VH-VL binders against Exosome complex component rrp40 (rrp40). Designs and how they scored, part 33

Target 1, 240 residues: Exosome complex component rrp40 (rrp40), of Schizosaccharomyces pombe (o13903)
Amino acid sequence: MAEVEEKGLLSYYFPGERIPDSIISQDGSIRLGPGLVFQKKDREEEIVVSKAGRLHQTGKNAMLIDSRTKRYIPATNDQVIGQIISRFAEGYRVDIGSAHIAQLNALAFENVTRKSRPNLNVGSLVYARVSLADRDMEPELECFDATTGKAAGYGELKNGYMITGLSLSHCRKLILPKNTLLQTLGSYIPFEIAVGMNGRVWVNSENLSTTVLICTAIRNCEFMSDEEQIKYCKDLIKKL
Short names: E, the ipSAE of ESMFold2; O, the ipSAE of OpenDDE; V2, 0.75 times the mean of E and O plus 0.25 times the DockQ between their complexes.

## First folded at step 16 (VH-VL; framework fv_solitomab_arm2)

Design q6 (from n3 with heavy chain D31S, light chain A54E; at its last look DockQ between E and O 0.01; V2 from the best seeds 0.00; counts 0 for: pae E 14.7 > 2, placed apart)
Fold by ESMFold2, look of step 16:
Structure q6 (fold): chain C 240 residues (1-240), chain A 120 residues (1-120), chain B 106 residues (1-106)
Amino acid sequence: as target 1 above (240 residues)
Amino acid sequence: DVQLVQSGAEVKKPGASVKVSCKASGYTFTSYYMHWVRQAPGQGLEWIGYINPSGGYTNYADSVKGRFTITTDKSTSTAYMELSSLRSEDTATYYCARKYWGSGRYFDYWGQGTTVTVSS
Amino acid sequence: DIVLTQSPATLSLSPGERATLSCRASQSVSYMNWYQQKPGKAPKRWIYDASYRETGVPARFSGSGSGTDYSLTINSLEAEDAATYYCQQYSSSPYTFGGGTKVEIK
């Protein structure tokens, strides 16, 4: 079969394939999520794929395989978390988990000029609003509020950790003011969060282990009652 | 509109303590971290620490740890900073500053400042 | 602790000239901000996340940089721009500030 072997971030991998060193950070330890394992081959250690899917970077030193079985269906005004696939003069192509790759115009940010355009790298995460949604067209994204033109928390999501595959109903609960889980966690731990209606949630705190614990709590709490969430959070905090 | 209103200037002797207040209005007090920053006369800004008003969790710069205590009163939407065992080098203007909660990391609103002068 | 070194300490220029303020970090940072402070007043939010202007900041101000090297540029200096500008990192505690660059109008 013909191969254009420029495999990297967001490429599709099959079990047994090696992750190229060029996309692996040399700073600090790398953390592997589902679908990736360390494997020794001769005298060297390499990262190999254990499940078929697309490679996602979920943090500066964190990666996983997304074996997505359900696509996000864009809706106008949804907040989403996207991952930059490629850069062009006019903007970016962004994976939001939909059937079509989304477009983010280089000017779709607050206070942008030709010489002060955002410089988003491939693999960067972005918090954006769906400005155009049509089943047969590429979705369009904007990193500002439609009515005020202000950033309103949109833009690049630096550091942190992203989890994927959350249900829409779970994401809707997470964005509610005074969400029980987030309020309880927030009373113990300083953190930042972005919730995408595309089943993606990004969390950042002062260290990765705490960030991962928060992400685990978010994933595990979907069907818990408020009382169960409070108890679960208190048990997690004891581990810190 | 968001406002942070601090208590008035203080003159203290070495060895005394001071408690500066910062009353917040125009937003949900427990949804935002409150930071404290000081500035000695003619010098730059020095970060002191923060409090999460929702649960009272605090964090301090190591250089100032042990003498500063940051607290809040949720019922009055007020943050406090107390500094004990005052020294002449603690003479400074002390600011409270609110951290933006969204995806950004910066101080979006500042109090007007409280001048603390330590002299005999 | 992440040390931020600003240069120059003082920048004295005529109206209409271009001012460039430098901020260098002792290690790579993810969040670099700029604040404007006039004498006797609290700092004001000015530029956040390296390059985004706050509401009300004139378009003549622009921020740039990444990693360890950041700058703030005023394209055509105006009298009202006289102030001290501080860079500040919010990547890890302690959330340190630079020493400031005082911009003076001749």
Scores: ipSAE 0.000, ipTM 0.480, lowest interface PAE 14.7, mean pLDDT 83
Fold by OpenDDE, look of step 16:
Structure q6 (fold): chain C 240 residues (1-240), chain A 120 residues (1-120), chain B 106 residues (1-106)
Amino acid sequence: as target 1 above (240 residues)
Amino acid sequence: DVQLVQSGAEVKKPGASVKVSCKASGYTFTSYYMHWVRQAPGQGLEWIGYINPSGGYTNYADSVKGRFTITTDKSTSTAYMELSSLRSEDTATYYCARKYWGSGRYFDYWGQGTTVTVSS
Amino acid sequence: DIVLTQSPATLSLSPGERATLSCRASQSVSYMNWYQQKPGKAPKRWIYDASYRETGVPARFSGSGSGTDYSLTINSLEAEDAATYYCQQYSSSPYTFGGGTKVEIK
C-alpha cells in the first residue's frame, strides 16, 4: 500500500467541508476515494467531505478521507489541539476528536476581558487544556496554564500544519523533554510544534516544504529506535 | 435576578414515584447544566446527577442510577427529576443547582430544595 | 470515584479564634469548591477554584490547596460563621462532596 501522504494546511475535515483548491492538483483528473464527493454549488464543482477524517493523497491526483482514527477520551489537564466548529456569544464549540464537542469560553484566555477577547474563526485551530472531562458531558477547554494562569503556549495556532490520527502513545512520547526525533529535526530546521494528547500535532516552519517534511518524519518515526530516527531524519533532510 | 424555584414537599410510600421540578428564571436556561444534589436529614450533601444544557445527556450517581431520571423542558425553562422505586433511604431534601457551561466549575445558584419523605 | 474526606467533622471554637478546615481527596483534583450551609437553607458557594472568595464572602475566609489537600481557613471567627462547610470537587464525575465540617461558635 503506497504511503499515503497528507497534504494541506488542515489535515482533518468534517462532513460538508470543502477541500480547498490549493490542495488539489490542477494537473489532470482528480480521483476521489472514500469520504470525498463531488458537489455542484452555484454552477461550480466542489470536492466536499462526506465523512470526518484525515485527508490523504494516495496518488498524483487521488485523495481520500481516512476516518479510522480512535476517538480521544478527554482527560482533565490534557493539552489538546482543537478545531473551532462554531461560534456562540459566550464562546466556541471545538472539535477535539472526542465523542462530544468541547466548549471553549471566550474568556478562557490569559488577561482577556469582554472587550479584548480573542476572535477565533470557524476552522481555526486552538491549542488548549482540558479543564473538565466527563464521558457524558461536553468537555471544557481553557487556553491558559491551570497553575499560573498564563497562556503558556495555549491559544490560536496560526500558519501551521496539523497532523491528525497519531497514536496517543506517540503523542505522549513527543511531549517528553528529550525527544530524539524533534531534537534531530530541530538541529536542521527551526520549527514550532504543539503536541496534543488527542492524537494531533501542529507544526509550523519557514515554508510549507519544510513543514511537510517535519510532519512526515513525525508520522513515520513512531516505531523507530533513536538511532533509526536520526538516520531517517538525515536522509529525509537530504531531499530538501 | 436568577431564580431556581422548586416544587413543594412530597410524601410517598416505598416503591412509589415522584417528580420534582425546578423552574429557572432570570437567565438563559440552555447555557447551563442543571445538577441535582440531595441531603438526607441531618446528613451531608450528595451529588446525584446532572443534565447538560441541550438536555441530551445525563449522568447519575450509582446510588440512584436506573431509578432517577433527569429531564428538561426548554419551553418552560424547567428541569425535572423523576424519582422511581423510592426507598426509605431516598428520604432527603433535593436541590437543583446550575453550572455554567463554559467557565465556572461550581454551582453558583441553588433551588430552595424539595423535601421528599419516603415512609411506609 | 473521588472521595473527599473533611476534617474535623465538628469544630467548636470561640469568637476571634482561627478555624482551619481540611478536605483531602483520594486522588488529585482540580477546581475544588467550598459551600456554606446554614440550617434549613440551601448551600451557598463560598470559595471556588480552591482560593477565590465568592462575592460577599468576608476577607477573613481564605482557601488554599492543590492536588489532594485543600483547606478553608477562617482567621477570626464571628458568630455568623456558624454553619456547615462542604468541599466539592468538579474535576470529574461523580462530582462528589465531602462529609462536611460543622463550625460551631461557643
Scores: ipSAE 0.005, ipTM 0.498, lowest interface PAE 12.2, mean pLDDT 89
ESMFold2 (binder alone), look of step 16: mean pLDDT 90; pTM 0.900

## First folded at step 17 (VH-VL; framework fv_solitomab_arm2)

Design r1 (from n3 with heavy chain Y50I K99S, light chain Y95L; at its last look DockQ between E and O 0.01; V2 from the best seeds 0.00; counts 0 for: pae E 13.8 > 2, placed apart)
Fold by OpenDDE, look of step 17:
Structure r1 (fold): chain C 240 residues (1-240), chain A 120 residues (1-120), chain B 106 residues (1-106)
Amino acid sequence: as target 1 above (240 residues)
Amino acid sequence: DVQLVQSGAEVKKPGASVKVSCKASGYTFTDYYMHWVRQAPGQGLEWIGIINPSGGYTNYADSVKGRFTITTDKSTSTAYMELSSLRSEDTATYYCARSYWGSGRYFDYWGQGTTVTVSS
Amino acid sequence: DIVLTQSPATLSLSPGERATLSCRASQSVSYMNWYQQKPGKAPKRWIYDASYRATGVPARFSGSGSGTDYSLTINSLEAEDAATYYCQQYSSSPLTFGGGTKVEIK
């Protein structure tokens, strides 16, 4: 599975630097994400970087600075997308984008016995729940619902693409039952999605091009209004 | 326990319409796709169509496109398939089947089937 | 459309024998699923994602394959294994089934 490359102009900026006017749409509807602020200097409005990082242009008239400095801090019951980095006798080491590597027991799946345990490969993606989060311990993961004991979507994520570096806020919005973007997209195209609270989203659809399109939409819609999201999705779908 | 319970057998004339139901229970209805698959007497399985969890997306096999309509009622956790302009070739047992996207694109639960007979 | 060709159409074997069922796709598919169907009954999920046994499926059943070629193997046939087995793909729309292999036990 490949990370979806972000479309747009990527440039590294330091705090206090001005975003060039040539990059900024003059339509007056600019939405600033994290790391960007409006500053008035000599009666002129300027967009200034407040945090060091790379500039991402998301959608029409939306920008943010990605500082990639904030690591995910595991919390109990968070759903996360992890990547298997190694195997050991009792399970797997899983990268979930935190300071510590997480552990996933081979038996931490629905109805699994020692003889029927999943065989995950290094590099495989898993949708899992944080079962243990302690500052002094490696996070522990489980691939079943804590209440029902059922898989409930947890497990290996096969095929598809993973989006990384999403804001935690955006991920939280995506898991809401009435997410405008996902509902709109889903009304046109069947797709699979797993949203991790660790800033990762996995998407799969009928073909790669469609998957990439959906991923692009997810990445670009973070600062769009509902109306803008709907329009954006409709326009994208027409291109398919 | 997950259950898909379908409506009873139907006998129709060519050109008529029939609506088959599939009532789901034991799980969150909106979390899964619902499919319809048919099987003519003594023949193999043929996929007919799909409806997404939200009910906003449908797709059909070319053999039934324009004649069959799949719908859902979330309030009753029921999927429907309306068969219109029935032909003799539509004589088959029709199954609803659930698919979940998390671990793969397979049918994990099936209804018991509804036999639709189209005869003059 | 992806066409799935199953072979043989019918397989008649004695108890204890090894059965190999083939499913060939007209183009490469990501994963293949198998269903067992007994007469008068709905199909049951049997093998999913090429090689995983569904819950309740005996260990004598195995699945393998990649790309265009997939197989279901029954290591030692039992009388209860008499059924028709269908392969299925959903790598691309429309979803398609193979024609089925009928396994008969002598």
Scores: ipSAE 0.005, ipTM 0.489, lowest interface PAE 10.2, mean pLDDT 88
Fold by ESMFold2, look of step 17:
Structure r1 (fold): chain C 240 residues (1-240), chain A 120 residues (1-120), chain B 106 residues (1-106)
Amino acid sequence: as target 1 above (240 residues)
Amino acid sequence: DVQLVQSGAEVKKPGASVKVSCKASGYTFTDYYMHWVRQAPGQGLEWIGIINPSGGYTNYADSVKGRFTITTDKSTSTAYMELSSLRSEDTATYYCARSYWGSGRYFDYWGQGTTVTVSS
Amino acid sequence: DIVLTQSPATLSLSPGERATLSCRASQSVSYMNWYQQKPGKAPKRWIYDASYRATGVPARFSGSGSGTDYSLTINSLEAEDAATYYCQQYSSSPLTFGGGTKVEIK
């Protein structure tokens, strides 16, 4: 199963999501502002989100949800990375980080028949194209190219590692055909990548440590020049 | 087998309302969109609205927006349309039709149609 | 709204002849579907995504086209093919239909 990077500060949360223990202060009591509540489970306390927004730290031991930040707004023909949240007879309900849960028909894959339909489990990641988007409609997804009907890299993302919370401008640079960082890394390390316009990026390589290294490079390169990216890649390769 | 069975013909006066049912069978009702499409006598087809039975999401054509409502009853697998403030121009056969989620929204199964006649 | 213009409005041909029905969109669309409707009956699914026949549609029917220009062809017309054929597009709401082409057998 592909691993998903744990959410942190400034990540977008929905009501009911748990705040990871890794970002909760161990040093003294913590004050919860709007959008966060304590919830007791099995004699342990956890912090859960009560309204949608980004997690902000407002002091040493204080946090809140900033509801002024935006969810992913689906646009037709966007490439997105989604996570299967439920399975039904004719398809899947998929989280893409938008206001509505997206729908993916089980037949929306290359060369699929009723007897050879994909068998995606809850928690699986998919790379898909938004086939229907409107602010007031439930989004629809397809795992094939609209004009050719070929998979074209869409479908289940097996193994690998996903990072989240990347800006749209960063993702637009990463999806460009001749991205300097990705081309430079690719000349040294074989890897697979999928870039979602919903701020999600998935990478897979031969081993997890190299995969995480690539993901770190992607996150760190946002404001580097091409020359800086090439030098950064060379320094990174030395760490292998 | 998938079937959509609609309620019978209606004759109404201008200004009245009409409610038409569409009972679905042979599939999981909440897994598909339901649409309404109408056809005036001797004329072509006009899409007028959609509902997702699982979440209740609806959207309507501008030609009927404000007068048209789609509802469902999940326990009976039935969709309903209601059109109020009827005009003579609303005289048509009304069809319910099921669609897939992401395959170009084609209508794979249709009800038999319900004629609604609006006359003074 | 995306306007679909079908031509001809009526096509009257003898059995065995080739029928070609045209559907032009006012702007490029990704999906074009076709329905057959016989008098007094509900429409039936016929062709989806420009060229795929629905289950049970005879092989003599074929669809083609892309962008703004689409067609439906019946390569050897049979009496049972007499019907009105509608094209339908998917993009954003509202979904729209063409005005129809009525196919008659002489």
Scores: ipSAE 0.000, ipTM 0.467, lowest interface PAE 13.8, mean pLDDT 83
ESMFold2 (binder alone), look of step 17: mean pLDDT 92; pTM 0.941

Design r2 (from n3 with heavy chain W101I, light chain Y95L; at its last look DockQ between E and O 0.01; V2 from the best seeds 0.00; counts 0 for: pae O 3.2 > 2, placed apart)
Fold by OpenDDE, look of step 17:
Structure r2 (fold): chain C 240 residues (1-240), chain A 120 residues (1-120), chain B 106 residues (1-106)
Amino acid sequence: as target 1 above (240 residues)
Amino acid sequence: DVQLVQSGAEVKKPGASVKVSCKASGYTFTDYYMHWVRQAPGQGLEWIGYINPSGGYTNYADSVKGRFTITTDKSTSTAYMELSSLRSEDTATYYCARKYIGSGRYFDYWGQGTTVTVSS
Amino acid sequence: DIVLTQSPATLSLSPGERATLSCRASQSVSYMNWYQQKPGKAPKRWIYDASYRATGVPARFSGSGSGTDYSLTINSLEAEDAATYYCQQYSSSPLTFGGGTKVEIK
């Protein structure tokens, strides 16, 4: 009996399909990213898929359809941004954009005991390190540095906005020291950033407008020269 | 207490099929991989395959690939291994063993074993 | 595949003596485990992650090693220690076991 997996987060949708109310029944206004549109049907507003892909939550009350065809291949010690898709008694299943769902032990955090373990919810974002990558196994994640055992920025990503669908090469460039784009942006706007090697970037700043602006810059500057990036950022900031 | 209880001994002819069960209790079934290891008489341990916690992914040793099938029933917390196209060299005691998700690359609990004898 | 070579194949010693079991990997491994198996019984986790004793394992047992060379040591053998010990790696697929060392007590 094909377990009719109730379509939810990370489920694949086709154009014209409606997003289930169970997914969108959240407090507050919903922000739709690429692949989603509001449609009025019988005097009721519904969210409809406009592009084929998987549904992702990218922030509080924010979602999009990811239509990426290329999957991330996990590698040991890669930092990745994952989304919790299910809870187990002692662990989590985490989508990291790979062929297989990753596993995160609830104790795989700095200074965590059974009594003090993080309580992550479905839909929560985590910055984690790939501790085990094998083609024949589900990837395993940890939320601490492999050498020091310290959190080192790994853990739950609260608030902010997650960019999906970035090229892996772009992500690799973003983590380099003295990144022109990030330095330029940072000189104008204080922000937090987590860069995943799985084509995902998380950004948080003072308000949603600035966060979106930074995310926009990150998306658009991939193929720009340093000079172009600087100019683009300056122009973008002027619009605030 | 954690327990893995396996089905009883089986005697089969070459080419036949047999299905071995491993009933788990005392823990959350879906938090563990279930591996299968066999041991021929008087020989060492040989890993033969596993199923992931969700039951949606399996992997097999080359020696049994295409012939053996591992499945789970979450409702009964039972893992199964079907051995098809049996050969004399498949004569062994078969063990189920659990491996926790996340940290740890070891088997902490084993079934009592199921002896499968393949003879003409 | 990672091949684990255990030596010796058989170790026969008297009570009170020290036993050293070796497990050599064909390539470097990050995790090494040991299992104790008595005749007619299922294997039991004994040493995990190279040097940690499983619950209930006596203090006379110890594990050490890194890279390709690992060992299990029994300080002052007791009659109950008679068993076959297997090393196991799962650093890479496929999971593999050593050939085992049979410890006999004279």
Scores: ipSAE 0.031, ipTM 0.591, lowest interface PAE 3.2, mean pLDDT 90
Fold by ESMFold2, look of step 17:
Structure r2 (fold): chain C 240 residues (1-240), chain A 120 residues (1-120), chain B 106 residues (1-106)
Amino acid sequence: as target 1 above (240 residues)
Amino acid sequence: DVQLVQSGAEVKKPGASVKVSCKASGYTFTDYYMHWVRQAPGQGLEWIGYINPSGGYTNYADSVKGRFTITTDKSTSTAYMELSSLRSEDTATYYCARKYIGSGRYFDYWGQGTTVTVSS
Amino acid sequence: DIVLTQSPATLSLSPGERATLSCRASQSVSYMNWYQQKPGKAPKRWIYDASYRATGVPARFSGSGSGTDYSLTINSLEAEDAATYYCQQYSSSPLTFGGGTKVEIK
């Protein structure tokens, strides 16, 4: 009989498939993002896929299905958010949503040596810069600024929450210094943000509920005017 | 080349106010939270609070709340810290320090410090 | 408030010796940093996120720890390492610093 390999994080799932217990955190309640639902089967609760896509761990105790149909096309110097798939002696294999899995060298961090290498786990999120983009090769990533060699916000994204599937146009607007949405939010609440040109955005704030609301605002405001964004943010703050 | 240049030393009487400036250069001012930290003579470091110059959000340590006001002027890339109703225990060196709005929870650059002396 | 307790308060060692500085938090933290401060100077970013060395920090420095227990190690002390080292947590407001460990060269 043909053997079916157990699926894990970053595998592609179809509606109706069950998420294996082996990848579900047992530490606290689980927040399900788009594409995942709880379903009761035989008096037991299961997590079942409701939309086709890749399973991502978007934060501690948080998962979603990324249903984006277009793959990210790497470009040199793009900032991206990746998720570590596997690790080996020389570095990491990282999902950035491209056709090829990306490579992150263990030495591609600020002021590291073979003896002081980072130790990142499978499933961790990283903020990185695409250092090599070639259609015939695996993309290469670095977690330091190309000119200064400093971390500059690159590296492991701890805690927080990630959303996916944002358009390139939206991501470009989010990285502008005078982004209306982020300036408006920044008058009311503190947060951290990393924007990937691969349609991924990570946010961290005082708690997960606030973080998720900020991420929802980022997704929902794509086509709003500046005036609409300001009003939307003010209404959102009233919920906090 | 990133620099945080603070205003000069101040000598004040109890009950007065002081306003310390921190002029930033070499980077995009609104991409970094600006924090203030003080250090009494011979003592350790005490966090005061911060401002997000992008939107103006401020937060202060409860222990200092009510007397400190942190502001910015985006047009000059300058952060300010004002302390009112000065007391002798406010004698300290006051530092500005920046924190990136993205990932990375640490202060990567500090101002040179401004000594505020509150005497007799 | 998360209290950070550094020990020892003062560490006097000869060049070439190993120095180990301890920082214990009153509760678990996710973000621990170390700053070096020399007299009359502002603190400098030294070790960040528990174990990363800032640019310019020599390889003889290493940081380790998680949860409530953190340490900074200098594996072969040099004269230029004489300074006060502060740990600092960035997990929750208010941000807090340890009391410092003053490293002296005999």
Scores: ipSAE 0.764, ipTM 0.886, lowest interface PAE 1.3, mean pLDDT 89
ESMFold2 (binder alone), look of step 17: mean pLDDT 93; pTM 0.946

